# Ledger of designs, part 3: miniprotein binders against Ferredoxin--NADP reductase

Target 1, 346 residues: Ferredoxin--NADP reductase, of Oenococcus oeni (q04hb6)
Amino acid sequence: MDNEIFDIAIIGAGPAGLFAQFYAGLRELKTALIEATPRIGGQITALYPEKTILDVAGFLGISGRDLVNELKLQTDLVDSKTFLNSEVTNLKKIASHFEIEINHHASFLAKSVIIASGNGSFSPRKIDVPGSSEAEQSGMLTYLLPGLSEVADKDFAVVGGGNTAVDYAVELIDHDCHVSLIHRRDNFRAMESSVTKLKNSRRTNFLTPMKITGLSPKKEKLEIELQSVPDGAVKRVSVDRLIGGFGFTASSRTINQWEEFPEQFNQGFLTNEAQMTSIAGIFAIGDASIYPGKSDLIATAFGEAPTAINQAVNYFDPDRGGPQHSTSLNKKEVFKHDRIKSRYNS

## First folded at step 11 (miniprotein)

Design e2 (from d2 with Y21W E29Y)
Fold by OpenDDE base, look of step 13:
Structure e2 (fold): chain B 346 residues (1-346), chain A 81 residues (1-81)
Amino acid sequence: as target 1 above (346 residues)
Amino acid sequence: SEKVTIRFEADSPEALEKALWEILRRALYLGGEVYFEFEGNELYIEVEGVPKEVLERIAELAEKIARELGIKVKIRIKEEK
């Protein structure tokens, strides 16, 4: 791995981490965003992607998914590296920098660290049947919705019976996909309006009550073996992609094993006015931080991110000038990509 | 291995989210593993990987949260064979 020393390593690609990455980019800092899962968005993606958020400044209302997308678009405007599927398994102070171990094998070096891990790592509950690993490796089994710009007229399967599966199915049919919805029961425990929408759609095929018993990746299609719950009858269907929608798992066990482990208070890392933890050079923001009077809001996390970034700079480079107001920044110089124009012109 | 199962019921999605957050924070802090799924007006949570005494504390917390939010809760502690 390149002996590259980052100015800042940000742990966690939730809303706090994404905004921190963007703000660090505005200050032209060499930044690494490190995420344990294959997904950005953290708790928003895991908990309420389809819910309308009303308490973020500047929006009358925005869905969780849309907010994450907007945050991602901001990060695309700046030079930064994002590392997905990279669980921070150790954090160690070495001389004047930090070593961040990834997946018990690789490591990054950084002058400072910002913990934006929220309250833990969220991972989708996986399907465990014969062929599931191979299907996941081939990309035919996923636990996220694909980019929806190119999914029209494709055949999807979604498995699950709660909000996650139903929401995925709704999103897919809204983009002119055909969806086979697989569940072990005839009754879905999801929002009634969403279930009704699916029932009224000609693009939805219900495969109930059925369970998946095996997966077979083929050249162009995924073959799904299904078993009827009541009578054990076997059925096979072929789709372009299967999406698992069983909910999520969370764990903080890996964080608790770090050599450099900041002091915790009431389930968060205790931070001061600079968002610095008990360990100099390690900061925490969003739900990963705690201090007296904190509000557990995304809006609060967005305020904490600039504070942590600015204070990190003061820590590793005290001679570097203070933050410039965004209004004084030459947009053409800071934003390397005129991508804002392309989105409105397409 | 033992686990606690928590099922919240509320008409407000916001109440369920708040309940989830409070349980997650406590369970993760105590070294537990959490599974959760939203099911319409219900939230299903499983916590495992901690001693029985800790599971009982999480159960007590869930009851407290339910009272504070004015929502319903069903709790079960199971021994996984």
Scores: ipSAE 0.521, ipTM 0.841, lowest interface PAE 0.6, mean pLDDT 87
Fold by OpenDDE base, fold request of step 19:
Structure e2 (fold): chain B 346 residues (1-346), chain A 81 residues (1-81)
Amino acid sequence: as target 1 above (346 residues)
Amino acid sequence: SEKVTIRFEADSPEALEKALWEILRRALYLGGEVYFEFEGNELYIEVEGVPKEVLERIAELAEKIARELGIKVKIRIKEEK
């Protein structure tokens, strides 16, 4: 792993972390966004992806999923690196830098750290069968919906029996996909209207009561081995992608093992007006931050992110100058995407 | 390992979300691992990784939350052999 020194390591790819990544990119900072799970969006993705959020400025209402997508699209405008499936297992100060240990194996170096981990790590429950790791590595097994712009007429499988699986299946069929819905029971514990929609769709195939017993990534398709729960009969199906639609596991245990552990109040890290923790060079934003008078809102987290980034710059490079307003940014230099460049050049 | 399973039932998604947050905050603070899944009008929660005494406290909390929110709750403490 190239001994790349980042200006900022952002821990957690929730809304706060995503916006921090974007803003850091606007300031042309070398930034690593480090996420423990295979998914971005943090608590939004885990807890309320379909919930309409009303308290985000500029939106009459936006779903949690859509908000995360919009935040992700913003990050795509800037030069940034995102590391998924990367649990921060240790944080250590080394001279003027921080070493961020990932999965007890790899490490990142950063001049500053922004903790945007919320109240913990939210990981989707994974499928654990022969071939699951390979399928996940190939991208044929995911736990999030892909970008839906080019999924028409593709064959998906969704496994699960709750809201997540059913919602995924509904969204896929709404985008003209074919969906094989796999569940170990005939009965789904989800919104009845959604289940009815799936039952009435010609694009939905119910594979129930069945369990996945193995996965075999092929060149273009994922082969899924299924076993009938009642009689043990084996069936194989091939799909473009399998999506795990289970619940989520939340844990805060990993943070408690860090060598550099900032002072906490309740479940948040105590922060000052600069969003700095008790440890110089470590900042916290969003639900990971606590200070007197804080409003526990996504909108607040969005305000905290620029503050933390600007103060991080001041910490590691006090001579770099003050914060840049987006209106003063040279859009030609900052934005990678030509389409956006064209909109601002007119 | 011992775990507590909590199933809330409510017609209001907001009530379930509130129940989840209260359990999550407490369980995570206590060093537990929490699995959760929304299942229509139900919320399923598993808490593990903490001593039995803590699981019992979480169970009590779940009952309290259910009473406060006016929702239904089913709680089971399982000893995994």
Scores: ipSAE 0.547, ipTM 0.872, lowest interface PAE 0.5, mean pLDDT 86
Fold by ESMFold2, fold request of step 19:
Structure e2 (fold): chain B 346 residues (1-346), chain A 81 residues (1-81)
Amino acid sequence: as target 1 above (346 residues)
Amino acid sequence: SEKVTIRFEADSPEALEKALWEILRRALYLGGEVYFEFEGNELYIEVEGVPKEVLERIAELAEKIARELGIKVKIRIKEEK
């Protein structure tokens, strides 16, 4: 992604950012969606994916997970790029573009920036042991459940002792997986009924009290090096995937160090009617935006997204023209997938 | 480094979520690094990366939140090297 120039960089892959990415695709813009955590969805999927949300227009109630899945389907229809596990560690102006630094090392350019996440970022607490970076890059170490349609009889390990780890283990057992549950204590701090279910399942292997001391991705399996907490004895196990089930971290530190840091009020970036911040070419939507009369709702953010996209175009390419209604678009030319054709029987 | 640990206990998940949001808002504003995890009917929070005086202000906020929501809280300021 080094030295590539995007029309718009969108920071944060919550509902607002996802919809902005889709709408930018309808405008045939080249976008980068940047998310610090391993997954899209923002705080809804991080904190309460099963909660029913009643006030999303067009839905008679929808879970946070399902809302994000629908938005993902929209973004899959357009030519866009998503960068997960990518924390924006600096933002600076270079001539007529913005340079976006990712994870203190990589960078790319964009003509404009939309901030779609709040002042802090949420990320799972990560395992930091020899081999953990390589395991994560291979896809064998994750911090969220994978798609569950084809996982029966696979061997998973889950590490952690709270609700997240136990809920992940239960979900995997419910999909006919084998699960090794790794925790530094014999006791879990989770709902008693869930722990009892795991203790009664033949598919659960409790590796407690143990801690992970190393990870080695192999061609087909992940080797996990464990150490017994009481006596330090070393054990090795082999699984298809390891899922980190720890809690979450939140911090505003890296945003505070951006060279281009817009004005804030109450942890939101002040925006005008164009959703533009105090810095020309940088816009904010959703949880990131604050202005007089703001309602802090997903519905409001969905309206803010097309405003910010169209005003960003006006900022870097005013001769391109304004928005057009989606019913006027040539969907065969805009969408890169044939799913629209089959759904509508063109 | 010094940190404050906060453990809210409530039968209502909504009360725990509200307590989380209030702590996050203040702690992040003050430059803190926050870790949180839901553990049964408890919410565990650690805040670090700020001076002890700021941690004491966050502890005071946690007590206020617990009183306002009518829920239990345990708070400790620790030094961990």
Scores: ipSAE 0.443, ipTM 0.837, lowest interface PAE 1.6, mean pLDDT 84
Fold by ESMFold2, look of step 11:
Order: C-alpha cells, then structure tokens, then sequence
Structure e2 (fold): chain B 346 residues (1-346), chain A 81 residues (1-81)
C-alpha cells in the first residue's frame, strides 16, 4: 500500500465519490477510493438508508440504500481499489505527486486528488457488551436494516427507543419478519402511530424494560442475554439477527491539518468550473465543493464527478485527450465483469 | 466533560433534518463531537469536546435556527459525570 501510485485518489465514498470512481474506471484510470468509516454510502448509509429520494435522475424514487447499492454495482464493473477504515490524516505535494497519508502512518501516492466528502465522519452508536465484537464480525449484529428481499419469517431483534429502532421494527413486520424490540424503558420516544402499529402486531415481542448484557453468536442464531432493569432478572432469547437502532456519533476529521489544505468558503472548498480547488491538481465535488450557483443535490454532484475526473486527466496527462461517449467504449477492455455483456445480449 | 444538549421539536421531518445539518456543519467545524437521534417529532443533539465558550456559540446557533425555521427548541449546557 505504501508508495503505490494512483492516477486519482478519491477521498470519501458517498454517492459523489462512488460515481467518480466508476467514471474514472470508464476512463481506464487507476484510482483509490478512501473512506474513513467501515462502509460506503456516506451520509445516506449513516442517516436514512430507507428514505425515498425523489430527485435522482433516472429513478422514479429510490431508497438511499438502493441508490448506494446501484452505485456499488457500477464500481464493481471497473478495476479500482476501495480502502475502508482509512482516514486521510495528511495531504502533501511531493514533486509531481500528492502523498495521501492514512491513519497517521500508511500512504498513497496519486497524480491528482478529488475530495468528495465533508470534514466529518458518521458512525452509529455501537453496542458494547461481552460478545458484541464477535457478533458484529459474524454479521449477526448490524446497525442498519438488511436488504428486505427474502427476509420473511426471519426472527430479528432491534434495540433502541427512538425513531430509528421503531422504524426498523415497523419495516421488518411489514416484510413478514418477527421482531423483538428491546429497550431499557417501557416507553418509546417515537411516532405514536408507529408504536401503536407494533403493539397491535402479533409479530412484535416487546422486551422492555430490559438491557442487553451479552451476545453469543452460535452457528445459525445469535443468543442475546437480557437483564430486567428493575430487578436484574436474566432472560435469554435467540434470533437470526440483532440490529442496533441508536443514534449516530459524528466527529471532525483532521482534514484542516493537511499540509495541502485548499481555500474554504462556508466550510466547503472553493472550486472553479473545472471543480479544481485553490491548489492545482486537487479537485472537490459534492458536499465538499462550493461555488456560485451550487445546488447541494446528489444530481449536481453526479454532474460534477465527470467534470472533475476529466479535468484531473487534463492536469496530469493533457495529451490523453478528452472523454468519449460511454456507448463508444470497448466494454471487454474496460469492464472486469460480464454483467453488461449479458444485459445487452438478452 | 462539558456538553450542550439541544432538542428541536417540529411537525415537519424536513425542518428537523435541516436543523441537524446546520448544527453538524458548525459543531464539526469547531472540532466538536456530536451525537444525535430522532425521537418522535423531536431531534436530540449532544455536542461535546470543545470549550464552554464554543458550546455557548452552538447554543446561540441552535436558537437562531429554531427562530428561522419557526420551530421549538430547548437547550441546556450541562456538566454530568
């Protein structure tokens, strides 16, 4: 990983960064997508994976989760690298390259850089009890709803007392799952209609007031140890999956300590019509970019990504020529996966 | 550590989301650590990891946001262990 040279380093794996990685693949560029958190999708994955987004061109409404999944399918068609759990802790110019330091000790070299995320990172609040790390590693403990195809009749537990937990539970019963809703109080701070729907459903089991004291992943099921809050009585339940439905923690990155730190305005990087920042070879798109007339929309970011990629090529390899229409590309050369060929031959 | 707690209340989920983003943008810029959760028609936010003077500026921002959006807010700066 150290001193590997990329054409473009893309910082942030939200929708803008994901599309930029795909488009760079269409240009046959060597790219690194760098994301500080364990997951792609950025704010959508963190905040509202099930919320319908109406203003993404080409979709008649799409959930945040489905949008991220479609973008991931695009990036899977091209040969590029994605580095999760990788915070960019410094950015500096070395000769004709940029050195991107990650996690205070590893680095990437790139000919150009695209900043595609804001200056913070989001994480769900995690369960921290004996066995929780093992449960998460096994996939039986998660903090977001799974894809909802083929989940019928599975047994879920959801822990939490706010809108996230209650909304998860409602969505699960709407897809014919059984759900145990765990909370340390008998009352929920959520929409009354949603709580009433759960109380009226035969698929809901309320485990309140109780707290989780341990998790034990088994071969097929997750065993949850519960303790009654008032008197400490212990109960054990077995489920297919446990979903944490707490709120989110966010903190700033160390982005403002970078040696190559572009000029900002209103907490975004000032960019010109090429999406270039105040530092030649460093570009910004999506929420990271600000300029006169900017609309803070995913649709706008999708237009910014090809501009930034093509202008980055002009910066480090001006003799390469401009972009070609995607219908003119040699798909056998560009794609590492047969999906597109099969789709066009069926 | 010292922290500010902010609770917005609105009938519009869009207003609460806008309030969240305005607080996040400023609090993270100032080096704060933020926890947030939607609770019914309310948005609960905690900000910590910054000096009390910064927390007071965030509290003032929260009042401004509530006024501009026409929504209710309750704010407390506390020092619990």
Amino acid sequence: as target 1 above (346 residues)
Amino acid sequence: SEKVTIRFEADSPEALEKALWEILRRALYLGGEVYFEFEGNELYIEVEGVPKEVLERIAELAEKIARELGIKVKIRIKEEK
Scores: ipSAE 0.530, ipTM 0.865, lowest interface PAE 1.2, mean pLDDT 85

Design e2 (from d2 with Y21W E29Y)
Fold by OpenDDE base, look of step 17:
Structure e2 (fold): chain B 346 residues (1-346), chain A 81 residues (1-81)
Amino acid sequence: as target 1 above (346 residues)
Amino acid sequence: SEKVTIRFEADSPEALEKALWEILRRALYLGGEVYFEFEGNELYIEVEGVPKEVLERIAELAEKIARELGIKVKIRIKEEK
């Protein structure tokens, strides 16, 4: 990787990190957004993609998915680099810069760092059976709901027994899908109303008590091998897509291994009014940040992001002019991609 | 690997969410891996990847949280022999 020095490295592609990336782009900063997972949106994408968020300024209500999409669209307007599947395994100060180690083998250099890692990395618990990797690669196995605009009359399978699986199943049947709900027990430990809704739906097939023993991606269908828990009987079903709904895993182990580890308070990085941590040049925003009077809101994170970016600039380039009002920015110069120009020029 | 399992029970989803976040923050800070799933009026959490002493501290925290929130908790530490 070319010894490119970034102005800012942003760790975490949740809402805070995405907006920080956009704002950094508005400031024409060379920015790297580094995300451990293959997906942007952080905990919103992981936990609340279909949940309506009511407390974000400018929206009467927006789904988690839509919010992330809008944030992504903003970032697409500016020159920035996003690195997915890039877990920050070490953070080290080298002279006047920071070295950000990724996946124990690669590194980035940056003049400043913004930690937007939230409360950790959230990942769906994966299915580990023969054929699961292949099914995931083909897109026939997923752990998030697809876009629901074109799913009518498709056959889905959902596996799990908690709220995640049941909620997925409910959402799918509400969009006129057929759902085979797979669980190792007859009893679901989920919201009773949701379970009742599924039981009353002709679109829901219960495959219980069964476990998945194998997956076989075919041309157009995913074949699922099931085993009955009580008697071991084998059953095979074919669906368009399987959705894993086992819940989520969270980890921050990698952060705790950083050589440059800012001071923490109440499990967040302690930040000052500049969103700076105990280490000069390292900032934290969103759920990764803690300070007196903080509100744990996305809206607050959106306010913290510009603060951190502007203070980062002050740190590495104190002679650089202050932030300009967005209204003074020439959209043609700032926004490089033509496709979105049409929406903002109207 | 050794793990602690925590099951909170509450009629309030908000209480369960608070419990989750408190456990998550502490467990993640201590270098643990956390699995969690909401199960109706229950929250199931598994913490692993930390020494037994840390698991015990997390268990104690869970009990404290339950008391503070006025909710039920079941805790089990599993030792892999």
Scores: ipSAE 0.516, ipTM 0.844, lowest interface PAE 0.6, mean pLDDT 87
Fold by ESMFold2, fold request of step 19:
Structure e2 (fold): chain B 346 residues (1-346), chain A 81 residues (1-81)
Amino acid sequence: as target 1 above (346 residues)
Amino acid sequence: SEKVTIRFEADSPEALEKALWEILRRALYLGGEVYFEFEGNELYIEVEGVPKEVLERIAELAEKIARELGIKVKIRIKEEK
């Protein structure tokens, strides 16, 4: 159990939450970024990773994946903590702090809270067969791509028949992996160009029409038991990793059951000009907030994040000095980072 | 075990994502469990875990969304197993 007391707990690791974490780091605040899914990026990385976004200030077009990567690089410049696979299942006030319950079990404290995610949570549909829990606990079954820098020549299996599974398989092929693509039907409902790319690759093995009936993690490999859909014939294959590429389930998060549940309007939390909700010390930004004149844009959320951070400081530490412009910090170590220097080297 | 299945088809990914968010907002508010998957130029949605009359309200919303966005939709409500 972590006994830390954070200055700010930020719920949701989409673009708004990531930028809030970075800005809080520039203010030298102790933050926890909490994300229910296995990955940062929110709906952009879940749904639109390759889409070009035109209205993010400072970028003449940027893909969703690249935007999240840039935000991650910003968070790498500051000392912050991120908790993935962590659903906030309760929020309650204890004395002058908020207790944040994670996954119905773990808890930690924060002086203030920023809600940066909407009402629903997105989770990949999970494989539910004998051995799937053990395979996931071992790390051999996942629902997101691993880091791709050292995966060449690994054997992957991907299960699914839509855009997610096919896109995962293409990424793995592009990084010199071998991929067995498992689907209950012979046809895939995905972009035709992607399916054609997989069919033309010697690294792709189509295991269709088949379904997974069991998983057995072994010493170094995962054994997958497959069954032919038409006739029930059994086949076993061995891979380094299995990635679930199904769609997403969404359900109401337990936010509406939180002990500290702020007032809502049209499924957003009502906020004032400080981004504060109806509960003192709890703020909302991005898709989580609603107020007169709100525009639901990433650009708007990027402005809301510093406001919420600075107003959270006013809430729990009103005698602390106000924010400094980042150009006033030009001698901080972040400005000496090689990438930043290379952009402005004259 | 009743569910509604909704399949939007559009040339524009933006239209599909807008349709997704509108369905999600209503379905989650009404206590539904939602599965969704992008399949080429289609968006497949299942909603379950609510009474049939709630599923019918979601189906009506899906038809309204399709008209407002000028996109195709196929909707089926059936009693499963």
Scores: ipSAE 0.440, ipTM 0.835, lowest interface PAE 1.8, mean pLDDT 84
Fold by ESMFold2, look of step 14:
Structure e2 (fold): chain B 346 residues (1-346), chain A 81 residues (1-81)
Amino acid sequence: as target 1 above (346 residues)
Amino acid sequence: SEKVTIRFEADSPEALEKALWEILRRALYLGGEVYFEFEGNELYIEVEGVPKEVLERIAELAEKIARELGIKVKIRIKEEK
């Protein structure tokens, strides 16, 4: 099997990991960013995408979603690889490198490791019915809202009965979509005002009490097979996209099963002033790191990231020398484009 | 196998979020698997994949959290079918 060798493996694609990946690119390092869930952004994307964050330097205020999008734009400017749906299931020392095992079967090597994952991984609960894997692979079944700038008059289905499903449906009708809201009960456990808004909209079609029993992606539409809960009657509907609006699953990551497992305190990895853990060559930043005086803030993590990257370089290549200020870097040699990309278009 | 179900109710989203993080912190540390969903002014949590004694400790934590935050909680430990 082929093993690719990276300078730094960064575990976790929350704000800390994303900024570390970008900063490593400014140092012209080859990085792998590894995220166990389907999305970058970590806790922010999972729980707070629309919440305004006031304490990120340089922004008067920024939503969680927008912060992650800005960080993504930065990572797109540098030569790096991102591995989503990729849980690090083992970390071990092989000669002078670390071997990072992904999902119990794939692996690659890195000269150093930065742990930037928070307290646990969050994933949306997924639908598991005949055809669901194919529907997801085709992109017609997702578990997050798409970009909403050009979705007017498209037909969406949303499945679920809690806040997530109802909020998704409200956002879609606010952007002139048609929405079929599927739930196994007539009663939704969501904010009353949001449910009332959906009931008063001609763009909402309630398919309740019903459950999904099958999905069939077609060339341009997704066919959804439904079964009436009271009597078992079968119905089929056709939509452009289905969005799963269930809650989230979280589990302990397999970090404590790693052969190279650093010392923890209060569920964070103890780090020194270099952001290095109890294991030489393994660093921790953001919520993964704990030390006297630590504040668990995004601002703190953004300062920790460059420290950890530069100290990782000192660890595996001590003769390389320290960083230069970013204003003196040759952008043509640092970025994978010959100029800085335009700002994210919204 | 057994699970604990926990339902917090509060008008404050911040109180529900704090309750979530306290439960997650303990349950994940002990190797539990957690499902959670916000449902109106309620937070629904299931914890499983750990021994019953651990589920009972999590239930006790949930009661403590509810008292400290001044919010309502309903807790059940049940067998999976």
Scores: ipSAE 0.540, ipTM 0.869, lowest interface PAE 1.2, mean pLDDT 85
Fold by ESMFold2, look of step 19:
Structure e2 (fold): chain B 346 residues (1-346), chain A 81 residues (1-81)
Amino acid sequence: as target 1 above (346 residues)
Amino acid sequence: SEKVTIRFEADSPEALEKALWEILRRALYLGGEVYFEFEGNELYIEVEGVPKEVLERIAELAEKIARELGIKVKIRIKEEK
């Protein structure tokens, strides 16, 4: 038995890749969207989840998190496959197909490839103490803020001492949460105004200098074991959620080892007007592509995605025909989503 | 293993973000593993998982970035046991 064969393999599930997957679905193509991390969103959700982006067409400002959520809603409208926790560790040409190796183990074939990620993937640094894996699996330990519309009066703990932890704590306080801020030192390496705001809030409890030594998820609460740094005294607290506010880890060692590795300039893949790289059948969009006059904007990537998809079809199936008015989705399905329905029910 | 640590300091968050992206693109292209965290007006970066000669090239890039942006930088190549 052969590995599964796709029309297009899309590497990277940031905004560019998500939109490419949606558009390929409108063209009724069989696609694999491949993402090395456990979550979609790429660098926008890793680095800028709460930052308001003003220049995405159709939005009067949208957070990075919300933009990814809207793109996910689009991909949910089409028949598409997404493979998370899946690092592309090699790419090679096999006859008229490309073989995509995943995690040094599995492989599958695609007729064409779209590179939609820059070098690397981003992951928050994780706490590693007894019970942390179980706490994360339960959902009580996370590394990104939750949705903020329904968190009022919940008890959060936030651990860390830099901008990420302090910003998380401030945002939670601003949404009427109670926050225990845990750090190994009494001082924070964060913006002074944010630290002052936390110190002046009745909703903030500073647990410093202390370190977490264990986590125990219970039915409705997470028990956190703490140890005082100066004297080793042990303390236990119980919260609804713990958020790790550490920095980020990134790696991309396997990309530059692909057998099919297109020509680059300034760490981007050189592409022509079809978004095709130096290797026929391999395309690049978004931050992965570079060409004269390129602007590194999400808006630009959204225009590049349909171009790359249509040119990939021309590459492997020129008799399919060019882009037409896309096959319409059932409009009833589009308006059945709760968020969309609430927009029209008032 | 050996690593390079880089600490940029600037009053401008935009300058720190630009410095981050330039380091990330180069370090990841060369096969490095990167950790980073924003700390007040500072950006802390660690790069490891590559030979010392590559770490030295990344250190040179960090100095170049700091000069071009007019920001402060402190760089150290260390052995991590």
Scores: ipSAE 0.490, ipTM 0.847, lowest interface PAE 1.5, mean pLDDT 84

